# VHH binders against B box and SPRY domain-containing protein (Bspry), part 9

Target 1, 197 residues: B box and SPRY domain-containing protein (Bspry), of Mus musculus (Mouse) (q80yw5r259to455)
Amino acid sequence: SPLLTQLWAASVLGSLSGVEEVLIDERTVSPLLHLSEDRRTLTFIAKKSKVCSDEPERFDHWPNALAATAFQTGLHAWIVNVKHSCAYKVGVASDQLPRKGSGNDCRLGHNAFSWVFSRYDQEFCFSHNGYHEPLPLLRCPAQLGMLLDLQAGELVFYEPASGTVLHIHRASFPQVLFPVFAVADQLISIVRGPLAT

## First folded at step 4 (VHH)

Design t22 (from s27 with Y103H G104D Y110S M112F V114Y; framework vhh_7mjh_2)
Fold by ESMFold2-Fast, scan of step 4:
Structure t22 (fold): chain B 197 residues (1-197), chain A 125 residues (1-125)
Amino acid sequence: as target 1 above (197 residues)
Amino acid sequence: EVQLVESGGGLVQPGGSLRLSCAASGFTFSSYAMSWVRQAPGKGLEWIGRIYSGGSTSYNPSLKSLVTISRDNSKNTLYLQMNSLRAEDTATYYCAKDQGYSHDWTEDYSYFDYWGQGTTVTVSS
């Protein structure tokens, strides 16, 4: 019954919540990543010898990037096309997430500042502060939806096409959160919302 | 008891092509991503590329036009096709098994839990 309840709840949420267009903050993009001109697609280039401005906001080791928009209050939903990547992390991060260095403090899911759904090959996990919960998925999602409710304290990962809830994390979140992304294979793209021009 | 055995190395003329094989045993090969890594004499490790269990590939951009990685899950075998070989491609070539539950930047070799013994490729006239 819990599984049927999750499926039903996800279907209702999918019909009620709109998705918003989120754009990548080019200042944060790791030198291991290429950002498309429309700021929606991150491609893993696996080469650190590219010229990037050394912004204080820029990740300099891990293949991470942040969205340009901070979420402080309310309900937010966005979708990422993950079909073309076997290695990615998507979720939310506090503005306090360190940008410089190779330590776990900058590594998504290994610190108190990031909450992510991750795929590595055929393995899926939810990760926060070094705690990794395996997710038994029967098939990899082509798109991954995220729903953040800052009032309720919920971060929901779901598959938009089927309405299936993949994971729900409940916490009292910091009010300043950014969608966060990491790509270590091919590319991921932020999906334009139906209300976007 | 995990074993990775590379083969196919040897002496190759500049401009030539060579195919390396890696025979895997002691684990469910079809369930894991596999990588090729090389080490030139007196230099550090250089990641060549990775192939995921389903066949998707990711390459070092410096090498992408020169190499192709493939796998045959029914034979538990990993392949590296190399074309247009140069003297600077002289190295020991290793196949490596990814740990699984961790993904990480290409240069973090701590995520390979098993390595082969290597096969040496010498590019010389």
Scores: ipSAE 0.306, ipTM 0.621, lowest interface PAE 2.5, mean pLDDT 83

Design t23 (from s27 with K97R S102T Y103S G104D T106Y Y109S Y110P M112F V114Y; framework vhh_7mjh_2)
Fold by ESMFold2-Fast, scan of step 4:
Structure t23 (fold): chain B 197 residues (1-197), chain A 125 residues (1-125)
Amino acid sequence: as target 1 above (197 residues)
Amino acid sequence: EVQLVESGGGLVQPGGSLRLSCAASGFTFSSYAMSWVRQAPGKGLEWIGRIYSGGSTSYNPSLKSLVTISRDNSKNTLYLQMNSLRAEDTATYYCARDQGYTSDWYEDSPYFDYWGQGTTVTVSS
């Protein structure tokens, strides 16, 4: 039940010593995005107005970026401040996610290599491999928490301030996963450690 | 045949408030995101904010405490409410049609495809 799931998630989160330090890998950042000096904030700049090295790791079309840290086993948690964006995607991606091209292979949620929570305007969705599950939320979350349990095969999206579980996806995940981000409006920021407002 | 017509500009004193309107015609207004953009005399264009078709708003962070954008789909009208106006807010204000609709968001298209003629706001004593 949703209530029991919420109580379970709160219990698991309460047993953690906080959330992990996650930083964005600057080599992966799309030329449509600006990465802050502390590597936590991605800002959508819409125009490819900056000169970026065309590295193999870098997304060249979609406004995507990966975290520098890979997850291979265990329980991992991180939080993203999404208050200032009406168009974003956050979740996890396999190291097999293609970086080049404008096709669905590189579009988060439209391929077998990415699992994301998304917002566009007033619509919220969980997406994986072209399957899109609308999420009827009563209010826009200011922060999104993600909890990844690789042994249990669970990815949980929750609202940290209220402790509300927004979605749980169960799957046999690939051996290597990275937090993944996309921004198409304003900015999103990775929350530092257990600090949140 | 898309038309956007701004109105409500004029002279306002520092610290005052003003509401601008943009009347839209020639398209299904409720299906599009709409933006406000301003241009001060001799300066470049400055994006103010956007309202999506479903009602979400996004603002230029430097202006978020000054402005509120709203819409009335039954009247095909976009609004910009401005408060605590300063001399630096003197500009021509434009409404523009974003190619926004309920979609997977980013499309490699021009940001604005139609603009109004603009309405001038002058903030002085």
Scores: ipSAE 0.367, ipTM 0.670, lowest interface PAE 2.3, mean pLDDT 84

Design t24 (from s27 with Y103S Y110S; framework vhh_7mjh_2)
Fold by ESMFold2-Fast, scan of step 4:
Structure t24 (fold): chain B 197 residues (1-197), chain A 125 residues (1-125)
Amino acid sequence: as target 1 above (197 residues)
Amino acid sequence: EVQLVESGGGLVQPGGSLRLSCAASGFTFSSYAMSWVRQAPGKGLEWIGRIYSGGSTSYNPSLKSLVTISRDNSKNTLYLQMNSLRAEDTATYYCAKDQGYSSGWTEDYSYMDVWGQGTTVTVSS
């Protein structure tokens, strides 16, 4: 199968090179998060930043952030280091995702505009539009890979080190999607460059 | 009413070990993540770590080699084990209940909404 071959290739490239260079959009970063200078690391600070700009792009309640790169067509892969967090969400979101408010409209996985893999404590889950599918994982992944195939309508979550597929979600995605992130414990980092074996 | 009562503080020699306890009442202890926080004399609050309802632990990277957080849900008690104590560990230690919803996997973040009165640890000869 062509997709299986592409998944294998993307997994190998992701483990060794980080197939896509994804950076976080500073304008979207919640005041509950600190963004590193290289725009790859999000740290949960639980203290609302005194610089809470009133920009339309910025999340003002939930600890969310979007990537600066929008995906509209094709095959995209990126990897996030999640080793240092017990509470995070990673996946994709539509450009229609609301940025303001404390309701489920802005809470990743609880609305029609976001599709995320989450960890909270020892629970792993795929979430979309208030539907939560528990994922029985034998070990906590240190890195989480995402593969988005917009032509096939597939979002794949995998563990780059082992090549294990953790979850596949199939859908007719909106035309414009962004990698999306939420951190509620410590930090997560977007992986760059080649990884040591 | 929700209450948290810390105990186990006192005078400890440098290099010693100490275990603090926090007795919880007035809420379903097993459903909430719990945190330890300390405040040294004349300094700000320093978060030590958190233990989730399912047992995952998260620690301040500056402290994780020196402390272990555990809980006993059958006794509604939170623990902080401290080893290799130094003079700079002299502080008032607080336990805190994290705010949460009923389902752990749908919880996006917790913040501390109830604090105990604290127990004082003094590390000195």
Scores: ipSAE 0.488, ipTM 0.728, lowest interface PAE 1.6, mean pLDDT 83

Design t25 (from s27 with Q99T S102P G104D T106S Y109T; framework vhh_7mjh_2)
Fold by ESMFold2-Fast, scan of step 4:
Structure t25 (fold): chain B 197 residues (1-197), chain A 125 residues (1-125)
Amino acid sequence: as target 1 above (197 residues)
Amino acid sequence: EVQLVESGGGLVQPGGSLRLSCAASGFTFSSYAMSWVRQAPGKGLEWIGRIYSGGSTSYNPSLKSLVTISRDNSKNTLYLQMNSLRAEDTATYYCAKDTGYPYDWSEDTYYMDVWGQGTTVTVSS
């Protein structure tokens, strides 16, 4: 129900008074991406500039990046502005996600280490370990919210403006998770104040 | 029946320009990303670029200064504008319906579920 979803969202937001700032870890940023000075905006540049791949933290093939903040316990929320991109993935990844290579083990949604909401043009999916669940969205979201409840074992994707829940995934998550991002068209940006604006 | 038909190929002198067209039928063209791919004689496939349903473009970085991809959703037509053509641009050019499935985002990986017959471009004096 829309009303129940709004009431639930208000209740959840009221319990998130200690939410931390989420910023991108510049050490992980793929050479296909430009990271802004404030560490919130990832822009797909497709330059194919050869970068030394001996840095263990950096993705060297897929246009991926990780947040600097690790989640181990509790309830966490963050919002990404996705209005300007037709090709992106956002969600969470284990610290075990490999950084090097072109294989499925580094490709978000195609391995046991990542759980993502994906957009490619007008198609939307939730993806994990090579399983892709199509999401029948009425319209393209301008902002995408993520809520991770590690006690309940829930990852929720929602549209902040409407309070609409887009997908809920339940799992026993590994001990350490990071917000993870991929963008292959234009840009995406982490919204200041992960709860709203 | 889903079909893609390329046209506009031919003989062009070095330094010249050429515009290719791709007429789409049998699917909702306006809902899908479209790509251009080429194959030089005796060589492998080379991805040129894609255009999303809304008009955003992504190009092979080696080619982006030489080509422009556009589309007209009202005419179900995809275009490739090529400038400053070189002998090494001699190839058969294909348009493709680009589903991106299962969400591959690499210039060396293009998951195309429908390809056209191709149109040949020869750059020669």
Scores: ipSAE 0.306, ipTM 0.607, lowest interface PAE 2.4, mean pLDDT 82

Design t26 (from s27 with T106P Y109T Y110S; framework vhh_7mjh_2)
Fold by ESMFold2-Fast, scan of step 4:
Order: sequence, then C-alpha cells, then structure tokens
Structure t26 (fold): chain B 197 residues (1-197), chain A 125 residues (1-125)
Amino acid sequence: as target 1 above (197 residues)
Amino acid sequence: EVQLVESGGGLVQPGGSLRLSCAASGFTFSSYAMSWVRQAPGKGLEWIGRIYSGGSTSYNPSLKSLVTISRDNSKNTLYLQMNSLRAEDTATYYCAKDQGYSYGWPEDTSYMDVWGQGTTVTVSS
C-alpha cells in the first residue's frame, strides 16, 4: 500500500532528531576518485590520482570508498546528495569486503559483503550478492537517505524531501558495517547533518 | 534484433581529424548509455569514453583533449569526433551499449554487453 508506506515513513522519519554526519575515510578512496578537503565529496576522475599511498584499506580497482564511521549496533541515518551523478552506488558494506582486485568480490552489489542502491543512467536497482532488483522510480532522487537498524536487520532507502520509501531490505547483517560509496559519473556528496527543523 | 553499426573510418594523415558514427537499432537507444572503445593492432581494448542518455559525458583522461562524444537520440546515432590524430590512434573503433553497472578502470570493458562490428582508422602519411 502506498498510503501505508507513506504513513510508516513519516512516522519513522518524523521521530528522528536528524541524521548523522558521516565523513569518508581518505585511506579507502579509490585512485579513480578525488576526495574533497572536507571529506564529504567524491568526484570521478577515471584516472589514478598521482598522490596516493597504497595502504591495505584502499580500493585499487573499483571506484569505491568507505565512510570512516563503523556501525556495530543501533539505528543509524545518513543522507547523500546524488543530484549531479548519473552513475553511483550508495549503501553499506561489511568490513570483510575485499579492497584489492578487479573481481566481483570488490564490485559493490556483486558480493556477499555489500548492499547498495545503484543508479546507472535512468536505471535504478537494489543490489546484493549479484542479485539486482529493479526499482521503478517515477523521478530521479536529488538526495538519498539511508536508515540502518542493526537490531531489527533493516536497511531503508528513502527520499528525504518527500519522505518516500524507495526500498527496504531485511537481512541478518554483520555487526561491523560501513556506509559505502561508488561514483562513476561526476560527483556525490554526503549531506551535512543534522537536518534543520 | 539489436545491432550497432560503426562507420566513418579510413586513412587520415597525422594531425588530421575524423568523425565516426554508430547507428543503433533494435532497442530504445534514447534510454541507454553508450561507449566508444578502440583496439590497436596487437593490443587490448582501450575505453575512450561514454555518453549517458541525457548527453552527460565521461572520458578516458588520456584521450579527453582529443575526442568528443555526442549523440542524436532522434536519429539513434552515436558520434565520436577525433582531432589531432597520431600514428598511435590507428585502431579498430567500436561502439558499445553499456550494461548498466558501475564502471571500474578507464579501460575496463567488462560492463559492456552489446558491441558493433567496428570501423578501422589508419593514421599514416
């Protein structure tokens, strides 16, 4: 039911005092991405950065990055501005997600360690472990909100401006999860929290 | 039947320019991102760039100053404009329909699911 979904979303989102400020972990940022100085904006450059260290945390092939904040318990919320990108993935990844290599093990949504909402051009999907569930959206979201409830085992993707729930995934998640990002067109930015009332 | 047909290749002198075309049929061209890829003799595939359905472009940085990708959705046609051609630009040029998943390395073509027959560009005096 669309009405019941909207009522549920308004109830849950209305009870939140805001969303978490999340910063990207610069040590994880793929050489195909440029990270802004405030650690909130990822820009796709399609060419290895000339200045990068080769630490074990860094993705070396796919245009991925992780947040610096690990989630182990509780309820977490964050928002990403996706208005400027036609190709991105946002969601969560286990700390077990491999960082090195070109295989599906490191490709977000193609392995057991990542759960992502993805846009490629005008197509939208939820992806996990090689399963891609098309999402028939009537409009392109300018912002994507994520709610992660580790106790309930729920990951919710929603549009903050309208309060519309775009997708809910239920699973037994690993305790240690990170917000995860991939950008293959232009840029995405983590929205500064909390939201104004 | 999904088809991509490249044209416009040929012999061009160093420093010259050339525009390639790709005619698409059998699918809703206006709804898909499209890529250009090339293969020099005896070498692997090299990604040139892509264009999204709305016209936004992304290029291999090594080629960005030399090429421009455009599309005409009303004609189901993709274009590649090449300028300042060098001997190392000698290759077979392919257009491809993108698979719809995030791209990795600039030269990674594993996300492409439909390829054209190719058109050959030879840069020689």
Scores: ipSAE 0.362, ipTM 0.626, lowest interface PAE 2.0, mean pLDDT 82

Design t27 (from s27 with Y103P G104D Y110G; framework vhh_7mjh_2)
Fold by ESMFold2-Fast, scan of step 4:
Structure t27 (fold): chain B 197 residues (1-197), chain A 125 residues (1-125)
Amino acid sequence: as target 1 above (197 residues)
Amino acid sequence: EVQLVESGGGLVQPGGSLRLSCAASGFTFSSYAMSWVRQAPGKGLEWIGRIYSGGSTSYNPSLKSLVTISRDNSKNTLYLQMNSLRAEDTATYYCAKDQGYSPDWTEDYGYMDVWGQGTTVTVSS
């Protein structure tokens, strides 16, 4: 039930001392993105930017980046400030996600290796393996929270400010998952801690 | 039928300013991101910038200090304000409708699904 799930999620989140300290892995950052010195802010800078890195970890086409922390077991929570962007994707990706190329195998939400909440302008979707579920949101979220329960097999997207659960995806997840990010308008930032209460 | 009609082009002196307009019809203008693209004589297309339905903007870094994109959803009109015009800004300027929700998030103007016929700007003394 959406109501019962919202109450359950609030109970779980209320027991946290804070969200996890998630930092972006600079080795994975697309040449279309600038990463801040504190490794929390991704800014879309455009196709004209040059990069000479040939690291196997680096995305070379889509404006993607991965977190430095891998999740294998347990309960994990993190929050992203998305207020300043009209085009972004946030969620989780398997370590099997290809890094090179322009195809759907590297495009978040279009392959078996990524599960993302996305915004493009006024449209919101949950996407996995080319299946796109439109999300009819009443207002644009300023922050997005993610809660990953690897034992229960649940990925929850919620709005921290309102406490509203936006989407729940249940699946048997593969071995290793990383928070994953894409931004194609302005910037998104990982929140350092929980919302002030 | 989706239609985009650019206007406001003409002869302007170096250092001058100019505002281009794009009148949109045949679709829900307020729901789509819109772009400006230009083509100088004998050269390829150059993407200028994009404005999302809510007013957020993204610009070509080479042009960001020279241009401002805005929109008036009540009039179904897109604007391009250009300042400090140079001879190298001489081009035909096009407005373009983005596809809407799309997996193609690059600034590649080849993925815009509707273009106007263009308005010509000549920067000359």
Scores: ipSAE 0.185, ipTM 0.530, lowest interface PAE 3.4, mean pLDDT 81

Design t28 (from s27 with G104E E107D Y109S Y110S M112F V114Y; framework vhh_7mjh_2)
Fold by ESMFold2-Fast, scan of step 4:
Structure t28 (fold): chain B 197 residues (1-197), chain A 125 residues (1-125)
Amino acid sequence: as target 1 above (197 residues)
Amino acid sequence: EVQLVESGGGLVQPGGSLRLSCAASGFTFSSYAMSWVRQAPGKGLEWIGRIYSGGSTSYNPSLKSLVTISRDNSKNTLYLQMNSLRAEDTATYYCAKDQGYSYEWTDDSSYFDYWGQGTTVTVSS
């Protein structure tokens, strides 16, 4: 199918361009989250940890975290295993996303600095700057793929196993974007890219 | 007309157990996450826990060892089992319907679109 071919081609092009491995930046991880040793799994612990340092990069209210890798040009693809969570947000955020406070300016999808696919129970939506577009999915995805084409200005959410596109957002993105994550039930994990060795 | 009706409250001796029920009507109960919230006299709201449509649960860590939330989608009923009750558990207990995209883990009531009238639990000798 055209979409499956395009997603595969994007993965190959990403590998050829030297696309970096996606890992979570431990300095950004909310005290409501536990980060695994391999920096790929975020687990919601619901009670704030006192062992977290007060870094300026760290989210201090919402259960958010950023990837360590910044994207500025090219094609990028990454996959998140979401099978074990009924409440999560995944997508991209600008480096200008505020880290401190309980307001909507730090809440993914409620500000001008984040673009996310979200699940809450059986409700799915795409959110940006307080606009929430319901997504009428026929089944819950076990994995979510994201494809970011910074030349075309497209962010694609898809189900990797079937190649089904769930949502496409088009925008002139800020100069620097990071994969961004939030989890409020159980855990989510970054999967190695389809062609990673 | 969405309605949530709590029942099962009353006077309980310290160390006792109690099961609260919430009868839901006016919406497709099996499609929504449900929460229990309590309010002690003169205190703020305290979130107890949430149960997703499929039965997965998330609890306030301070209460996790004392409570169990369950649901029966065929009966449109939500349950809260409480054990080892203390005087500090004296409160009005509310059943709340979560908004579709809400996953607030604090007592921010903006994430619930409907509340029951509450049922009062008094723990005293």
Scores: ipSAE 0.317, ipTM 0.606, lowest interface PAE 2.1, mean pLDDT 82

Design t29 (framework vhh_7mjh_2)
Fold by ESMFold2-Fast, scan of step 4:
Structure t29 (fold): chain B 197 residues (1-197), chain A 124 residues (1-124)
Amino acid sequence: as target 1 above (197 residues)
Amino acid sequence: EVQLVESGGGLVQPGGSLRLSCAASGFTFSSYAMSWVRQAPGKGLEWIGRIYSGGSTSYNPSLKSLVTISRDNSKNTLYLQMNSLRAEDTATYYCAKDSGYEDWTEDYSYMDVWGQGTTVTVSS
């Protein structure tokens, strides 16, 4: 039920010492994106202003970026400020996610290697492997929390301030996962510090 | 019954300004992102910019200093303000309903409703 889910989410969040410090891996950042000097903010620049260096780690078409930290075991939580963007994707991706090309194999939510919460204007979806589940949100979240439990096989999207669960996805995840980001309007930024109330 | 009607085009002097309008009907305008696209005579389509339902804007960097996109959701109207116009800005200007491409600003295949266009001529 919605109430039981809220109580469960509050209990899980209460067990955390704080939100992890997640930083973006500069080597992965698409030429459509500007990465801030503190490696927390991705800004969409709408045109490839950077020369693609042909590094194997770098996305060369879609406006994607990966976190520098890989998750293999345990319980992980991070928060992204999405207040300033009407078009973004946040979630997790396998180390097997292709970096090169314009096809669906590199497009977050359209392949077997990525699991994302997405916003496009007033539409919200959870997407994995071309399956898109609409999410009936009454208002746009200013911050999105992600909770990844690799032992339980759960990825939770929630609103940090209220503890409201927006979506839970259960799956047998691959051994190595990275927080993954895409932004196609303005900017998104990783929130600093311990879990806020 | 879904329609987009551009207006406000005409002759303008180099260095001048012009405001284009796009009147939307037959759909819930306030719920959709809208784009402006132009086509110069004998050239391909060039994306100008997008405005999301809440007013956030994204522009073609090559045109950002020339244009401002705005909307009035209560009037179902989209606007394009153009300043410091040059002969190279002579084109037919189209508004388009943006049908929800989540990753990219330059994929015209997701613009499922287009207006008939309004012509802007920059000439002395």
Scores: ipSAE 0.412, ipTM 0.682, lowest interface PAE 1.9, mean pLDDT 83

Design t3 (framework vhh_7mjh_2)
Fold by ESMFold2-Fast, scan of step 4:
Structure t3 (fold): chain B 197 residues (1-197), chain A 123 residues (1-123)
Amino acid sequence: as target 1 above (197 residues)
Amino acid sequence: EVQLVESGGGLVQPGGSLRLSCAASGFTFSSYAMSWVRQAPGKGLEWIGRIYSGGSTSYNPSLKSLVTISRDNSKNTLYLQMNSLRAEDTATYYCARDTGEFYDSGSYYFDYWGQGTTVTVSS
C-alpha cells in the first residue's frame, strides 16, 4: 500500500539520515540561545546575550536559528535529537524569513516562509503560514528526522529509529530552503550522522 | 468548571521565604504546562516561570535565583517557592494554565487564571 511504501522509504532513508553535514549558522543564532562549539547544539538560555552583534542575519526576538547550508535541489535528510526539550520547532525556512522583530513574520509556523514540526509540552503540530495541524502522537519522539525532496515538493517528518512517518507536507517550495530551529526549553542537537550499530 | 485557586500569600519580612500553592480542578492537570505570573501594585504583569507536564522548568532570568517552581500531579497542585524576598516582590501572584510559549509575543498563552494571592513584603 502507499502508506507501507512511504514507511519503508522513510526507514531506508532513516538508515542513511545524518550522512549530510548540517551545522548551525552562528550568525543567525538568537541572543536567547547558546550555540555549542561544534555548531550542532542549541540551548535555550532565556537571557539575551550582550556579546551578540546585531548582524542582518541574526534573529533578535524569537529563539530561532538557521543551518549554514542552503538546499536548492535534490533530496536532503537530517536528524535532530529533541529528547531533552518540551518546547521546540524544527523544519525548513525560506531565505525570505525576516530576522528582525517580534511579529508573526519571524515566528516559525506563522508565516509563508517556514514549515515546522512543533512541540509545546505534550502537544504536537505541523505549522505553516498560521495553519496548525495537530498531530495525535501518543509518545514523545526522542529524535526527529526530516526528509526534503525539492523536486517532488515533499517535506516528511519521521521517527528515524522506527521509520514511522509523523507528517508529510506537499507544496511547491521555494528553491532555497534552510533547516530551521527554535528551542524554548533546555536543548536540541543535530545528529552527526548514522549512529554506530 | 476549570478552576485554579492560589493560597499561601500574606505578610512576610524582607529576606524571608514563602511557598505559594495553586490547587487545580476541572481538567487533566498532569497534561498541561503551568505558569506563575505576578502583578505589583500599579504595574503590569510579570511572568515568573513555567513548569511543563513532565517537570522541566523555565524561569524569567531576572527571578531565576529567587524562585523554584514545582508540581505534584497526584495532588493536582502547583507550587512556587520564593526566597530572599524584598519589598519589590510585593504583588498579587497568579497561577495560570499554559497553552502557549513564553516567547510567543502577541499570543494568548494562558486560557485560565486563578483569582490570585497577595504577598506583602514589609517589616
Scores: ipSAE 0.071, ipTM 0.447, lowest interface PAE 4.9, mean pLDDT 82

Design t30 (framework vhh_7mjh_2)
Fold by ESMFold2-Fast, scan of step 4:
Structure t30 (fold): chain B 197 residues (1-197), chain A 123 residues (1-123)
Amino acid sequence: as target 1 above (197 residues)
Amino acid sequence: EVQLVESGGGLVQPGGSLRLSCAASGFTFSSYAMSWVRQAPGKGLEWIGRIYSGGSTSYNPSLKSLVTISRDNSKNTLYLQMNSLRAEDTATYYCAKDSYGSYDWYSDYFDYWGQGTTVTVSS
């Protein structure tokens, strides 16, 4: 039942003491995006005027980027500050996600290899494999948390400040997943976790 | 039939200001993001900015301080205000309709373009 699932997810979120430090993989960053020196902030620059090395890992059309950290098992959580953008996608992608071309196979949410929460102006949805589920949010989230449970097969989107679960997706995920990001307005930033000592 | 008709171009002195208009018809204007794109003589297309259906704006960072995009959904009209015009702003300016509505987006994918209006900045 959806309610029991939400109670379970809330319990897991409530027991989570922190989030992981996730950094962007510079080799994957689209030429439409600028990556900050600390590898946490992606800024949409709108013009492919800068020449980037054509690595096999680099997205060459869509304004996408992947995290450097791969998740293969266990429970993982990370937070993205989305306050300054009205057009973004955040979630997870399989290592099989194609990097080259303008087709749907590289477009987050339009293929079997990506699962994303998206904002377009005042509209919010969850997208996977061309299916788009509208999310009736009462206000724009300033931060988005993601919780990935690979054993349970759950991807949870939540608002950290309020503890509100925004969406839960259940699936048999592929073994290797990366946090994935797309920005088409202003910027988004990965929130700093506790520094490792 | 989707139509986008730009107007307001012409000859402007350096340092001057100009407001371009784009009259839209043949689709539900208020439901789509709209963009401005320019092309200087002998150069490629340069995206200027986008205004979403709800009025939020996104700009090319190199142009942000020089332009303002606005819209009037009651008139189905898109505007581009340009200030402190320079010789390098001489270009044909295009109005473009975003092919993505609610739920999906991409600023450089446009399904319809206007014919363009020419702006010449010269003394």
Scores: ipSAE 0.119, ipTM 0.456, lowest interface PAE 4.6, mean pLDDT 83

Design t31 (framework vhh_7mjh_2)
Fold by ESMFold2-Fast, scan of step 4:
Structure t31 (fold): chain B 197 residues (1-197), chain A 123 residues (1-123)
Amino acid sequence: as target 1 above (197 residues)
Amino acid sequence: EVQLVESGGGLVQPGGSLRLSCAASGFTFSSYAMSWVRQAPGKGLEWIGRIYSGGSTSYNPSLKSLVTISRDNSKNTLYLQMNSLRAEDTATYYCARDHPSGYDWYEDAFDIWGQGTTVTVSS
């Protein structure tokens, strides 16, 4: 039941005291993106940097980036400010996600290695392995929360201010997952945890 | 009937500027992201840039310094301003409506195309 699933997710969200410290791994940042000094803000620059070295970890075509922290067990939550972007993807990716090339294997939501909530103008989708579920949202979220329960096998997208669940995906996830980000308009920022260290 | 009609093409001297227009009809123009795409003779399609329904823009990195995309929702019109035109900018320029399904900014993201307007850059 969608109602029962929403009530369960709301109960888990209600027990959460805060969000985790998540920082972008600068080695993964696409040359189409600028990463801020605090490693929380990704800005779409649309002009590839000539000073970007070709490390194995770095995306070289799609405007993607990974978090520095991997999740392997337990319950994890983080929030992204998406207010200033009309084109973004946020969610999780396996460490098996390829970094090089222009194909769907590196394109978030078009391969078996990434699970993302996406906005493109006024359209919202959940995407995984080339399957795109339209999400008929009544308003654009200013912030997106993600809750990953690796024991339950659930990835929840929610609006933190209202506590509204936007989408729940249930799956048997790979052993290692990273928060993953793509920006094709303006910027997105990871929200600071309450007790940042 | 959903349609896009480009205008403003023609012969331009190298180093010159040109403004293209795209008139939209048959749909709620203000609700869609719109793109400009060009095709040089004998070449493939090259995406120029996009403007979202709210006015935010995204450009092909190779062209960003040379072009500006804007829109007037009250007139159902999309614009492409081009500056410092070169011979290699000679192409047919198309206006396109972005696919209304959350797709990326590449050519597969378009569901409606205009007929095109030809720009020739020659001395």
Scores: ipSAE 0.330, ipTM 0.600, lowest interface PAE 1.9, mean pLDDT 84

